VHH binders against q9w197. Designs and how they scored, part 39

Target 1, 300 residues: q9w197
Amino acid sequence: RLRLQDIPALTQDHCRMRDPAEVERIINEFVIGGPERMQIVSDFDYTITKQRTEDGGAVPSSFGIFNACQSLPENFKAETDKLYHKYRPIEIDPHMPIAEKVQYMIEWWTKSGELTSGFPFDQSEIDQIASKYTHALRDRTHEFFADLQRLGIPTLVFSAGLGNSVVSVLRQANVLHPNVKVVSNFLQFRDGLLDGFQQPMIHTFNKNETVLNETSEYYDLVHTRDHIIVMGDSIGDADMASGVPASSHIMKIGFLFDHVEANMKKYMDTFDIVLVDDQTMDVPRTLLSLIEKQHKLNLE
Short names: E, the ipSAE of ESMFold2; O, the ipSAE of ESMFold2 at other seeds; V2, 0.75 times the mean of E and O plus 0.25 times the DockQ between their complexes.

## First folded at step 20 (VHH; framework vhh_8ghr_2)

Design C5 (at its last fold request DockQ between E and O 0.92; V2 from the best seeds 0.86)
Fold by ESMFold2 at other seeds, fold request of step 21:
Structure C5 (fold): chain B 300 residues (1-300), chain A 123 residues (1-123)
Amino acid sequence: as target 1 above (300 residues)
Amino acid sequence: EVQLVESGGGLVQPGGSLRLSCAASGFTFSSNYYIGWVRRAPGKGEELVAYIYPSSGNTWYADSVKGRFTISADISKNTAYLQMNSLRVEDTAVYYCARGSPVHWKNWGFDYWGQGTLVTVSS
């Protein structure tokens, strides 16, 4: 039986837990269950990519990579910024009912799709820009994905950003192994021209089983894997695995970087482990190593 | 209809070389597809040997074959290859070509498989 105090990565001051005994219990369930019961569900922007770089370089969002493409219409960035300033406050409004917010998110997505229509565009432009950011992934991301592949753990990268960018960064970083799948918003093409985004829209409020049931056989493929690690950088990410059976054991890891004091209580209430200004994969990697170590001992 | 057809298997001496081919039809190589070689030895499970994203050239190799095997793709011929050098008896297996996608997927790993080609390494 593992004890948290004997796991150095989990005893660091920046590693916060509302209920350490519950974290310890879940870790032991994961270790007993082994890699064959595991699955990973992770956001991309500022969860697999860094929230902060050491040398001051910018880390663009997945849409930020697209917005940097030179072939976009002259006023594209300005028009998308106008939409952002209109809809972002609605998205984060603490008082508006979610059902009402959803209608505005559909409106935002529809208008963004109209702006992203009617001109030629080539994926290679995204690939060129994305190549500059393969080193902006959290430290030891390469090792983390290698561990997941070695252990045969299905890994879903679930993003409300732009999947064309997500796939490009991950592939060029050599971490997009066959056990890794991406569900995200993708550009749509019609007659060689951009035609907005593919259906259905993924936004903050449907990044859960609602989208997964519409877009994939995901739950059928993972039905035997009831030990889940969820990784995210925003409160909404905690619900990405909400479609799994109630008997499942879920470890929710939240990466907190912005407005730490103001957000700490909400993150602590939402995530099982809150990592403050942690720009690494060290905690999730530690969980995998504990699982692998016991798995190897069981095979002896 | 997506099809993958392997060729190039056969009997070879230890230390020898062999080149496997995987001719794809029903789709073209693009940035969202990877091609892999998976082998199954008698009495053993499946082992992913190598894969390639043909459009970008990104490759991966299992530790058991690093430095001895090379995966490649020729986009114009819609064909992937596995060059196998310094072959050992333990490389004896049926080798399957397979295609997958991180985006267009129905299964974890690979969605389409070839029929397999037998490689026998013996004196």
Scores: ipSAE 0.839, ipTM 0.936, lowest interface PAE 0.6, mean pLDDT 90
Fold by ESMFold2, fold request of step 21:
Structure C5 (fold): chain B 300 residues (1-300), chain A 123 residues (1-123)
Amino acid sequence: as target 1 above (300 residues)
Amino acid sequence: EVQLVESGGGLVQPGGSLRLSCAASGFTFSSNYYIGWVRRAPGKGEELVAYIYPSSGNTWYADSVKGRFTISADISKNTAYLQMNSLRVEDTAVYYCARGSPVHWKNWGFDYWGQGTLVTVSS
């Protein structure tokens, strides 16, 4: 059996755990099951991309890449910002019932779709902007995805952002291997013009089995993979794997960067491992290495 | 109807070269798809040897073929190619062309497969 004390990546000060014994138990279950029982579910924005660069700069979100495109209509950004300032406070309101919030999220994306309609647009403009940010993935992301491919581990990039940007960044970074699938919001085109977004819309409250059952046959394809690593940078990301059987073992990794002291308790209550200002893939990579190496040793 | 038709297989001596072709129909390479070459040797498992995203030109190669094989695509001909140089006996296999997508997918990895073309490397 592995012990946490013997895993250096997990003993660093920035690596926080509410229940280290539970983390240790899950790691050992992963080792027993091996790579063939593993799956990965990860957010994209500020989870696969960095929350900050080495020089302290910002990384655009997947929608931010779209918003940087030069062909957008005059005042498009201003109108989009008006919608954001109206609906974002509702999205994060701690007191409003989820069912009510969902109605506002539908309203928000309906209006966003109307703004994102009726003008020419070419994916190549997103590709051009995205090419500037292939360096802004977490350190060792290339190695992490190479390991996932080599081990045959199904990997879902599950994003409420803009999938056109997500796919473009990952493809140009040479990490979008056949074991990686993207579920996200995509632009819809009709007669060479934008026509809003493809349905159904993914928002923070349906980024879970609800959307996956509607937009893919994901769970049927991974039904033998009941050992899950979930990676996210926001509280809502912790539920991305909620559709798996209750007997499943889930390791939830949260990347905490903004307002660390204020958010620490909430992240610690939600994620099994909280990584503070960690702009790398080193902890997930360490888990993969342990799963592969220790499982192989157990078989020998 | 999506179809992938391989050609260019055959008998070759060790150290020789072959070029495989994969003619695609029912979809265009200008979409966000990847094309891969997967080989299966007698009594052995499946091995992905290379893939390409034709729209962007991004490629990947397995370590077993890196430096010897080159994958390419001609969008105007809707055809992908695998140039195989410095062939070895262990490259003997049926080579399948396959298509997948990170966004338009029915199955893990690849959704559509060709019927395969046999490559035999022997003295």
Scores: ipSAE 0.835, ipTM 0.934, lowest interface PAE 0.7, mean pLDDT 90
ESMFold2, look of step 20: ipSAE 0.834; ipTM 0.934
ESMFold2 (binder alone), look of step 20: mean pLDDT 83; pTM 0.840
ESMFold2 at other seeds, look of step 20: ipSAE 0.835; ipTM 0.935
ESMFold2, fold request of step 21: ipSAE 0.828, 0.829; ipTM 0.930, 0.932
ESMFold2 (binder alone), fold request of step 21: mean pLDDT 83, 83, 83; pTM 0.839, 0.840, 0.841
ESMFold2 at other seeds, fold request of step 21: ipSAE 0.815, 0.805; ipTM 0.928, 0.925

